# Designs tried in a protein design chat: VH-VL binders against RNA-free ribonuclease P. Part 18

Target 1, 238 residues: RNA-free ribonuclease P, of Hyperthermus butylicus (a2bn08)
Amino acid sequence: MAEARLQRLLRVYVLDTSALTDTRLRSLLGSGSLDEAVRRFAELIASVRIAYGVEVYMPPTVYEEARRFLLSNGVTVQSFEALAAWITIKPPTRHEIRIPASIVRDYVEEVRARLARGLRVAEEHVRRAFEAGGLYAAETASREARREKLGAIIRGLRERYREATRHGMLDSVEDLDAVLLALEVRGVLVSNDEGVRRFAEALGVISIDPPKFISVLQGLLRHSKTGGVAREEAHSTS

## First folded at step 3 (VH-VL)

Design q13 (framework fv_denrakibart)
Fold by ESMFold2-Fast, scan of step 3:
Structure q13 (fold): chain C 238 residues (1-238), chain A 120 residues (1-120), chain B 113 residues (1-113)
Amino acid sequence: as target 1 above (238 residues)
Amino acid sequence: EVQLVQSGAEVKKPGESLKISCKGSGYSFTDYWIGWVRQMPGKGLEWMGIIYPGDSYTRYSPSFQGQVTISADKSISTAYLQWSSLKASDTAMYYCARQIQLWSDYFDYWGQGTLVTVSS
Amino acid sequence: DIVMTQSPDSLAVSLGERATINCKSSQSVLYSSNNKNYLAWYQQKPGQPPKLLIYWASTRESGVPDRFSGSGSGTDFTLTISSLQAEDVAVYYCQQYYESPYTFGQGTKVEIK
């Protein structure tokens, strides 16, 4: 009965944006282009839904984000909508979902700590800019050289700020919607984002990454189809 | 409970490649950063760089940028430090150590160290 | 880079007596917004990896004996061992985690007289 419980649990999945924007998608689906990969993904989801009753969900916020990304990267509207046709798009019922206060408290503390770290990073780069400015006398350094130096410091600040404040943290409404929907439908979250997965796991939501998700679906079809073909060939030969 | 276990000692010749490992256990591997620290014979500690295993994001000390590659495989809770071409000056003890947040934390647990000897 | 300088380079102290190690940073490691000093102390015994003793300049790591204490703020820090035990023979390092790159002091070797 443990196997029946596991099979029931593995029949409902919720996708976040990273499940559809993973750069490995082309390779995982044996495709020459991202557009072909999206079509193959649609076929895979359709096949497991028809054969095994596998349900795949995504919130509207993820649908919009994934659509923008894929269309801007060479995927046709027809290919994307073919994929979306086999996915149940629904928002989480946010006003009815309850989150333990302990999780909210921990999240608030982490946000505050990260904001303090981000401010320290900003202060470090302000100091660097001030010191660099002293080395570039307005009358002797070219305007282009000064602009490039300033640009480098600003790029360093943005990179370090993102690292200090956003890296490994749940930081978008799209990601939150995916976690909340997974909690609501009692499904498995498919995400390549560690911050999203940590938050999901704190809520008791099981998560897997996109390569594992595709592998599981392909495995289901290979096991069933290979067995079916072998049995048919054996029967025909006899 | 928490442990970082490093690979065994290595004896190499200049120009050879090398990859050493650091395996975490007793904690959630993707909740912490893994840093690498060098200690040359009879000398002090030098921070080399750090990785976030959840997405393999890396940061290097300026003095080690381009000299080594740091990587991780979260499926087996292991971080790596790699050289494409060793020099005699790479002879040192190499430690891995964990921290919960980059730029705002200290190293709370350390591996036992991997001694790398490079001589002809 | 923030340069960490320890003094003395080596120290010989009788069993049961006080050992004092100083650490000076070239720049303040005190962050005014949270009033924390981004300074840690590590102990390294011969043939062993470093072990965390103190973080945030004065907070003792779990399992570290109460004879170890850290003090100081800004640029000047002290590690004190109030009553030296035989097991405390080691090299002690201070480390700043205020800014990139992380830097360590050169180490202070503590021996028994």
Scores: ipSAE 0.000, ipTM 0.470, lowest interface PAE 13.0, mean pLDDT 85

Design q14 (framework fv_cilgavimab)
Fold by ESMFold2-Fast, scan of step 3:
Structure q14 (fold): chain C 238 residues (1-238), chain A 127 residues (1-127), chain B 112 residues (1-112)
Amino acid sequence: as target 1 above (238 residues)
Amino acid sequence: EVQLVESGGGLVKPGGSLRLSCAASGFTFSTAWMSWVRQAPGKGLEWVGRIKSKTEGGTTDYAAPVKGRFTISRDDSKNTLYLQMNSLKTEDTAVYYCTTDWYYYDTSGYLDAFDIWGQGTLVTVSS
Amino acid sequence: DIVMTQSPDSLAVSLGERATINCKSSQSVLYSYNNKNYLAWYQQKPGQPPKLLMYWASTRESGVPDRFSGSGSGAEFTLTISSLQAEDVAIYYCQQYYSDYTFGGGTKVEIK
């Protein structure tokens, strides 16, 4: 059984949006344009599916997000649909998927900690604005200087608040759907997002980044690297 | 930055055992396929064996001269590759290199060839 | 097991002249599906590990000068150095990665 699960994990992949929006996609697939890269990606996925039974999944939420990104960046509808034809688009069965209560508890605690940090950042910048206002309240200080100082404090607040609350957090439905689908199909998650990957790993889902994924698929097309899936008798091995 | 460092080589008697280690840094070791390649003094390169990534089954393959005597393993938590050598023969005397087979760079993609090589560690089998 | 044969064993070429190294495999290393030759070339200088020069028979590794070029397909391959420089003195190895891995015997390139 463990053996069957391991074989499934090695042959089943779930893509999040970052798998198709990674800026390295053009280079990784040896292409001159993003449209050509998408076509080569389609050929690669088709090849490993036909030759080795590799299955690639994507939630509808990720499909829509990836489609929007790629079409706005010069990819044709035909090229995108050619890729999508070799990917199984299906939603996770959210109401039937179970996750340990400990994961939910840790997530809630992390949210609370981040909200507390965000509040401290806000309080710090309110104090800075108050102190700066006092220093620039003199009649000799220009209105322009006062407004620039306030603007700088507000920009600092927004940046540090974002750092305190958003970095490394699972905070989108698309990301959650990719993780849940990977859990459901017992597949490997393909993502370039550290927060998504950490959440997946906490659930016992193996994750790899898009360069690793492309490398794995290209390696599978070399007959000596498949480890007994192909016709071993036709080719010498060690 | 990207680096492989072998250790564990030395003098051993015929029939003896020795374990080599290879410490990896600067790339994602866990998804890389790793090989050992040896070179007898003044001779050419000879592939010893490989280990696939765990996502590809973690299986090992060996060259005929070492099959049944050598075992390759990996510890992804320590970014370390191992070569356990048993029943050593004088013909096993060589500099042993660990090398990547099919890995990717952090920011620029991947290679499907022996791209990164360690400095090598000398194993001398003599009585 | 694929046997790799290199020729010549040693080659002496004047600085600035063309050096040509041949490599033959006992069977084709061309994978018909992707039309790629599973052949690489390495350079090794005394006391150093091998350095990858070329993969897929004709693709130069990053940082390798354009005077190095690979050609051939199937079972016969050539590494060419169009204008030999002093730093090119080394032993060169071809290697197949079609069915496991085997190396050629090496070609020592020296200045004439």
Scores: ipSAE 0.000, ipTM 0.384, lowest interface PAE 23.8, mean pLDDT 81

Design q15 (framework fv_dusigitumab)
Fold by ESMFold2-Fast, scan of step 3:
Structure q15 (fold): chain C 238 residues (1-238), chain A 123 residues (1-123), chain B 111 residues (1-111)
Amino acid sequence: as target 1 above (238 residues)
Amino acid sequence: QVQLVQSGAEVKKPGASVKVSCKASGYTFTDYDINWVRQATGQGLEWMGWMNPYSGNTGYAQKFQGRVTMTRNTSISTAYMELSSLRSEDTAVYYCARGHYYDSWGLYYFDYWGQGTTVTVSS
Amino acid sequence: QSVLTQPPSVSAAPGQKVTISCSGSSSNIGSNYVSWYQQLPGTAPKLLIYENNKRPSGIPDRFSGSKSGTSATLGITGLQTGDEADYYCGTWDSSLDAGWVFGGGTKLTVL
């Protein structure tokens, strides 16, 4: 049967923090608040676990991050713990996991390239600060106006430096734990973080974004209700 | 090794203009301001202004505004100070000095100085 | 005429100590860091102290600087005949009209 076939292919999932902080979670689950969305997400995960044996994991580091974010954004402790009750919280067995040297080499090359980009961004902004300092003194700017201009340049430096060094890159222990756990349990990584997904793919870990994850789980439940007749038709916003 | 080397002594008549040069070496010319400071015989140091070699922008002391022009040529790492409508009171040694600016004007100071250019205005 | 006030002269014997004062206002010394410059006869000024109390490489620790309120002081201990020079304080004036300002200079005579 189609249900059994889909379950064999998509049995185990690992969530990173972005899977639970996705701003689309509210709309994807048809709810008006984040707290309601978290409750519906808990119901969805519970339903597929009970009916199909679908397992959902997350590392303790992701659990703590997600808890902090959700509780700070109007989610109750009760709603979060209801969700967590259906998720297996487990750290990756780091000392037993082996990563090919080729992956490490490519990662080191990318780090080096991004550090060079960051240095160039810093150098450009130092030069811009000198130029602005000259212009402001010549244009009768007050000391306060000069300080405000310098502040704007420093903010621009911080933003461009972050873009140059962090965007699209695996750069946290929490993200690494999610990828390693997915590799260990032979599961599918659920993340909307480009850098995390790219690193997972390099290790042979399949990844999907939170909208696709929710769609797959809802599809499993609709299949059971329709008995294999006219299963979910793709509705495209194209 | 940072060095600022100035042009030689000048003798001018009242009403003339003088243009003093300051050639920088041993650092990236566009990374530091060039300031001009003069000293009349037996008198103290008098700041004339600053010039940012990256932007070309300048700031002049009120006393010299309208008579002084500070410029640069980045291809030869050289700063210039031109003073017009010369009077006998302009007889002085003129120095260029590198302005060290990290964060704010409050932390500004002159870390390297040129050897000085003597300008004599007499009839 | 100078914006910052220094004594015109100071004198002491070799081996003694001397202090040179530099007095300004809230818009200059009160708001900004002070630097000091040594000018030996017939030479260009040389940076002696920057950011109130820091010494460039090559300046002996006999030279020290301090700042309190709207005044700064240069201290010289163990005076040597080679210290005979003119000493200038300088700082940025936060008003748009003044820019950088120097003290009038202090002639140190080592007797």
Scores: ipSAE 0.000, ipTM 0.385, lowest interface PAE 18.4, mean pLDDT 82

Design q16 (framework fv_emapalumab)
Fold by ESMFold2-Fast, scan of step 3:
Structure q16 (fold): chain C 238 residues (1-238), chain A 123 residues (1-123), chain B 111 residues (1-111)
Amino acid sequence: as target 1 above (238 residues)
Amino acid sequence: EVQLLESGGGLVQPGGSLRLSCAASGFTFSDYAMSWVRQAPGKGLEWVSAISGSGDNTYYADSVKGRFTISRDNSKNTLYLQMNSLRAEDTAVYYCAKWGDYVFDYYYGMDVWGQGTLVTVSS
Amino acid sequence: NFMLTQPHSVSESPGKTVTISCTRSSGSIASNYVQWYQQRPGSSPTTVIYEDNQRPSGVPDRFSGSIDSSSNSASLTISGLKTEDEADYYCQSYDYSNHVVFGGGTKLTVL
């Protein structure tokens, strides 16, 4: 019984945008291009659906973001549509889903703390830029050298600000939709975003990262080819 | 060669304070998250605290929250653990450990460990 | 919050195969990667397996890791057992509440 329940849970997945925009996708699927990787990913999802009844979902907002990213990075419309054909695009039923107030309270408190930290990071970098500007007097440093120095300070600000405010935090409607859909279909969330995964865990939603997801699907197919024992789940309506 | 060397351990009375240090060499210190893990005499490993590569994000085990503070000085390649309000149950060898990535990352685990420093809290 | 449970001790003869289990008390073992550490007497821990089943450079292929979702457990398997494999072994995973969780450890004795 416990095994049947766990196997059922492992056959329904919900993809976050990061599952399709992960920079490791080409390497994970053994491909030389992102377009080839997308086609191989489509074949992998199709194969596990046909052989094991594995279902893959994503919200419309995630679908739109993934489509824009992939098409902008050399993926053909045909390759993307081949992938989308094996994914169920469905919005979460937001007005019927309930979230414990304790989770909302903790989220609000963390956002407040992170915004305060972000302001301090910004203030520190304003001081650095001011001091650096004084050291790069017009007569001793070229315009290009000054632009390079300013660019480095701005990149440092962006990185530390992102870490302070966004890293480990749920901060988009698209991410929330993926978590809510996973909760609704009782599936596993696929995401490499720490904040999204932490929020999902608080709601009791199992999550895995894209490398683990691809590994699990490939493992299912390998076990089939080696004559592994076929596992069947009892039909459950409870 | 990647090396981590802990120091600062010793005997301290209950309620006292102690500061541990971990000197890192052989890698770009600021590119990796760091952790403190402790082991009581004859007992198993217990995670204590972690810090991101920048030092901006810190994490603590429930047993030490509010008493211990993790920090780092990337210009000196040194990790610190400030321990306050020490209790007998804090007696352990404290290990400094390097994570496989810049962020406190759940995937690679702790790939390099120091030799440990003994902290004894006793009256 | 969850616990990882390991047997306190296992023993086996040289040349044989031994398996050490690591069972998660709540939530799926498959939801987060599992690492395995080896600690010889008087030494610091070293990684023998990461990401469930990957071997670091320098770790012999006698060491392997696996996940069994049906028993909610991870396993470390050591084949061709040698005297130098005698050590304490720890599994480790994560929960997303910023907690690193270690198993209680298993003492492997090679007789």
Scores: ipSAE 0.000, ipTM 0.419, lowest interface PAE 17.5, mean pLDDT 82

Design q17 (framework fv_zagotenemab)
Fold by ESMFold2-Fast, scan of step 3:
Structure q17 (fold): chain C 238 residues (1-238), chain A 123 residues (1-123), chain B 112 residues (1-112)
Amino acid sequence: as target 1 above (238 residues)
Amino acid sequence: EVQLVQSGAEVKKPGESLKISCKGSGYSFTSYWIEWVRQMPGKGLEWMGEIYPDDSDTKYEKNFKGQVTISADKSISTAYLQWSSLKASDTAMYYCARWDYYGSGSLDAFDIWGQGTLVTVSS
Amino acid sequence: EIVLTQSPGTLSLSPGERATLSCRSSQSLLYSDEYNYLHWYQQKPGQAPRLLIYLASNRASGIPDRFSGSGSGTDFTLTISRLEPEDFAVYYCMQALQTPYTFGGGTKVEIK
């Protein structure tokens, strides 16, 4: 990678939904409410955009999901729109983006492995239900108690099946849009989702988690007086 | 179409007996609990009890045990709520509802409700 | 018996406004499977209750996205982001963690 390409990459970021819904956001940006944290996040992004030309993007679906989550968790419309004002909302140009066949092949193989894992999870829970049924019959448990136990086993199956088949895997068009947009704008993906990050890295897209993103932005502002950063800023504007 | 259809409104005198019905259609009736909920005029919702139609296993809220009888006839996909002797205080709207648990543990809620049966007890 | 307390009892608002409804439980509704067994129902005059939100935060089939549920343990909230005329109704929370299943006293959302 050329030095010039690295400089451009480090100044462009793409957010997925997890970047704005991460439960650590409140603590990372202050000890106050989530609303205050969102306002501080807006100020941080605004500061780096004005001072260093840092660009932040997100797909429309991420915008909609993040808005819904934050507003339902005590964030005001004014605070969210203050944040959104500094983010470029743009869909990826899907019909022009090409993905290497090797990545598709690897994805298919991972799906196959996860389906096999999911089947094993299902078989284990069928066994548990069978054994639990025998125990409850022997103990003359009521239908209510049996229903409660069966429900717990079914809920356990659903969670472990989801973990085996979907967790840490790119499984939605919305997640794909974030990766494709990052590829298109040649930016860094900000996500705490393992599946999204793994797929992005396979495409050569650098990814960081939300705490690291905030740290990088704060670090950039701290280095405004160092010779290196000041000289780069002067050269970039000239 | 999954639905629960309840019997029509009833006007009764204190001391009379009454049996109201809740008929399920569009699903496996024996695979879901049927819940009974009371709403007195201008008041909120009160859970009364439930029945599992496959084996007629019943559970009652303590204040309704002995006041009403919950039963079911799985051959015609119908659950019943019955009083041997009505009181003026039984005047209420009575709803039946389905508990979507076994087939859809993600809901684990009263997902389908009957339209209600209004019972008026007065002299 | 688990007691659910809803507040306010009545909420007078105009169409387009945000409605925030509270439900507090006398004990935690968070189960060992990590779900909160708290549901929200809407009831319009002369109609049966309709399931809106199940397991604290999941929208039921056919429910518009302006409805959302949040909270965990003992404190739960139902939010209607922009009231439509058809949203003026009584809203009930219900716990399904243990029998007897219990409902809150209801919050009446009425037109101002």
Scores: ipSAE 0.005, ipTM 0.394, lowest interface PAE 12.9, mean pLDDT 82

Design q18 (framework fv_traxivitug)
Fold by ESMFold2-Fast, scan of step 3:
Structure q18 (fold): chain C 238 residues (1-238), chain A 123 residues (1-123), chain B 107 residues (1-107)
Amino acid sequence: as target 1 above (238 residues)
Amino acid sequence: QVQLVESGGTLVQPGGSLRLSCAASGFTFSNYWMTWVRQAPGKGLEWVANIKQDGSETYYVDSVRGRFTISRDNAKNSLFLQMNSLRPEDTAVYFCARVWSGYPYYYYGMDVWGQGTLVTVSS
Amino acid sequence: QSVLTQPPSVSVAPGKTARITCGGDNIGSKSVHWYQQKPGQAPILVVYDDSDRPSGIPERFSGSNSGNTATLTISRVEAGDEADYYCQVWDSSTDVVFGGGTKVTVL
């Protein structure tokens, strides 16, 4: 029972888009091209499935996003199909999944706090634009210089607003689907997104980043060959 | 008064089994994640295992995975650690601790600790 | 797996300030907790979430965390502060890590 749950947690993974777009993961899995990396990733997943019964899932929303990205970046249809063959594509059963009201309450509070921060960022940049406009009001200041200054302030606003409202936030249906699917199949979420991982952990879902995911899978294959190797460093859970 | 009391530590032979217990009082046990942390003689603290409030999820340090099982009985305010296939390197004082956690941040800080129970694995 | 590096020992004179470092790659992005352990006793949480103190912990205990180093600062050190101190982080629900510990000697 508890042992079965632990085994499922170590043998079931759910990927978000970052698992296939992370630069570190491409460097770990291949040299030369993204297409080669995708083929090696397919081989790795196939190997752990055959040797240990490891299951890998993706919701359809993440599948479509990953497919679009990879095909636009030089991955062939054949290579992507080879990878997809070893991944179970299914949506989370949203109407049956339940989450604690406390999680929703905390999320709402975080949204409120971020909206307040965003408003302060907007107010600051309105002030900057007003002051800059005053300084460049002289007729000797060129229209081009004034437009350039305004453009810089607007770019700064957009960057600071995004940081205030979106950084570390769960704000996409693709990410939510990955978390909900991981909760449903009692699997480990593979994500490089801080906000997605925080939300997953709040629901009791284990999350790991893509490099750790590859390390775990490679470790499983090494264990099969050598009977396992003891860690010489501090112990950790994965 | 909030209190955690461990029991069950004893001398056991390599390859043997042992179950540790932790009795909680003074707080709503079922509202907290619980953890086991161990400390080998003269060494530092090492996290061993975590268990969710309702017992539905458990997590382990790699070195004990498959050998140790953490469990809880919320009706009896008790936490357990079943240790199988014990090795000399499992020799340590085992502490149970209450885990501080909250969304959106799971901090896994331990604010209440038991006194510890000594497990010695030797021939 | 994450590794947290602490100096094995720190010596400090009574009334002076002790600083205990906890080094880890990008540790400033994680919440750091600090524990005090006296011989034969259970650890006590002295600082949580980088800089907050539990009820009952003196104000002379404080913490900071940025970049690759978290620091526990004990001001106006007393003989009773002599203990082992451990930092701890959480970087996933399955990656709870303690530092190796620092023996603080008051002399």
Scores: ipSAE 0.000, ipTM 0.387, lowest interface PAE 16.5, mean pLDDT 81

Design q19 (framework fv_denrakibart)
Fold by ESMFold2-Fast, scan of step 3:
Structure q19 (fold): chain C 238 residues (1-238), chain A 125 residues (1-125), chain B 113 residues (1-113)
Amino acid sequence: as target 1 above (238 residues)
Amino acid sequence: EVQLVQSGAEVKKPGESLKISCKGSGYSFTSYWIGWVRQMPGKGLEWMGIIYPGDSDIRYSPSFQGQVTISADKSISTAYLQWSSLKASDTAMYYCARFYDILTGYPPYYYMDVWGQGTLVTVSS
Amino acid sequence: DIVMTQSPDSLAVSLGERATINCKSSQSVLYSYNNKNYLAWYQQKPGQPPKLLIYWASTRESGVPDRFSGSGSGTDFTLTISSLQAEDVAVYYCQQYYSTPITFGQGTKVEIK
């Protein structure tokens, strides 16, 4: 049983958006551009699928999000579709998937806590803006200097608000679909998002980050014995 | 100067209730988590739980869930640790500590940069 | 839970000599995306609360002498005191903050030989 489970876990993977938007992809795949990295990633996935039957999935919501990001960052349609050709794009069967109520409760509590912290961040920056306005009135300063100070406070608010409410949180349909699909196909989730991985692990889904995923696939190819067998069979007569 | 000042030592009998305090000063009390750490005589450190005073979000260590109550009063910048019924095994030094950097609200949390002086609780018949 | 194991339990070092304390976590406390190790080191002298020495495995807290340094990554960490002073006699604890519950090592007592 442990052997059967291990075989499945090493052969089935589900990608979330972060697996394809990781800034380390260029260096991990030894490429000079993101477009080249995507093409090399496609070759890597194709090779392990052919040699070892490794299956890579992603839900349609992740496909659309990854496509928009990559095309906006210099990746060609041809390169992206070459990658997608070796990935099984499938939505999770949402109406049949069941999760414990305790996980939903914990999630709701965390959303509430983050919204409250976001409000505190907003209140703090309103106070800072008010105090800064008073200081600039007391000390002679140009209109331009005052405008720049206000702009800096607003930028700080937006950054800290995002950190308080969004980062490390499962807050998108794309992320949820990736976790649910991984649960359904009994695969390993590939993600570098803390919130996504914690939600997955609470459901019993094993997760690894994109660098580890690429390392595992490259390791399999370096020790491929099936390539030799396939090569010999290609020359045999049937 | 950032400082956490705890209430004085307590000597109690088993079954009695107790509430000890930790007062923060020199920083925005509602912007940092405050945690409680137990140290039994001659033993190491055990994390008990944390509270974010700004919204009263409380997280307990599984070992202490249901055994103690953590609370805070932001109007006086004070956090509390409370027992409804003390046991001899509760004899320990109790530290409060502040968690560094403003947290995003989901554990794991950060390291503790400021510690209270400790409150010694002795429970004996 | 992540179990933190320190070695040795106690260490006797001569004044001015190097002291080395090891800390192992039962699973990795390195978050590969931000490349940060969620590990801290504390010093506790008799009758005093713990004092933060190192955070993020190797960043020294403000006011901590430069003879204290932290190193390591993933599951294996080291606290080094390059030249032990009399005031360094204390118990040292490692702490992970990668996963809840927050856990500490059992402590290493450093004494002068």
Scores: ipSAE 0.000, ipTM 0.413, lowest interface PAE 14.8, mean pLDDT 83

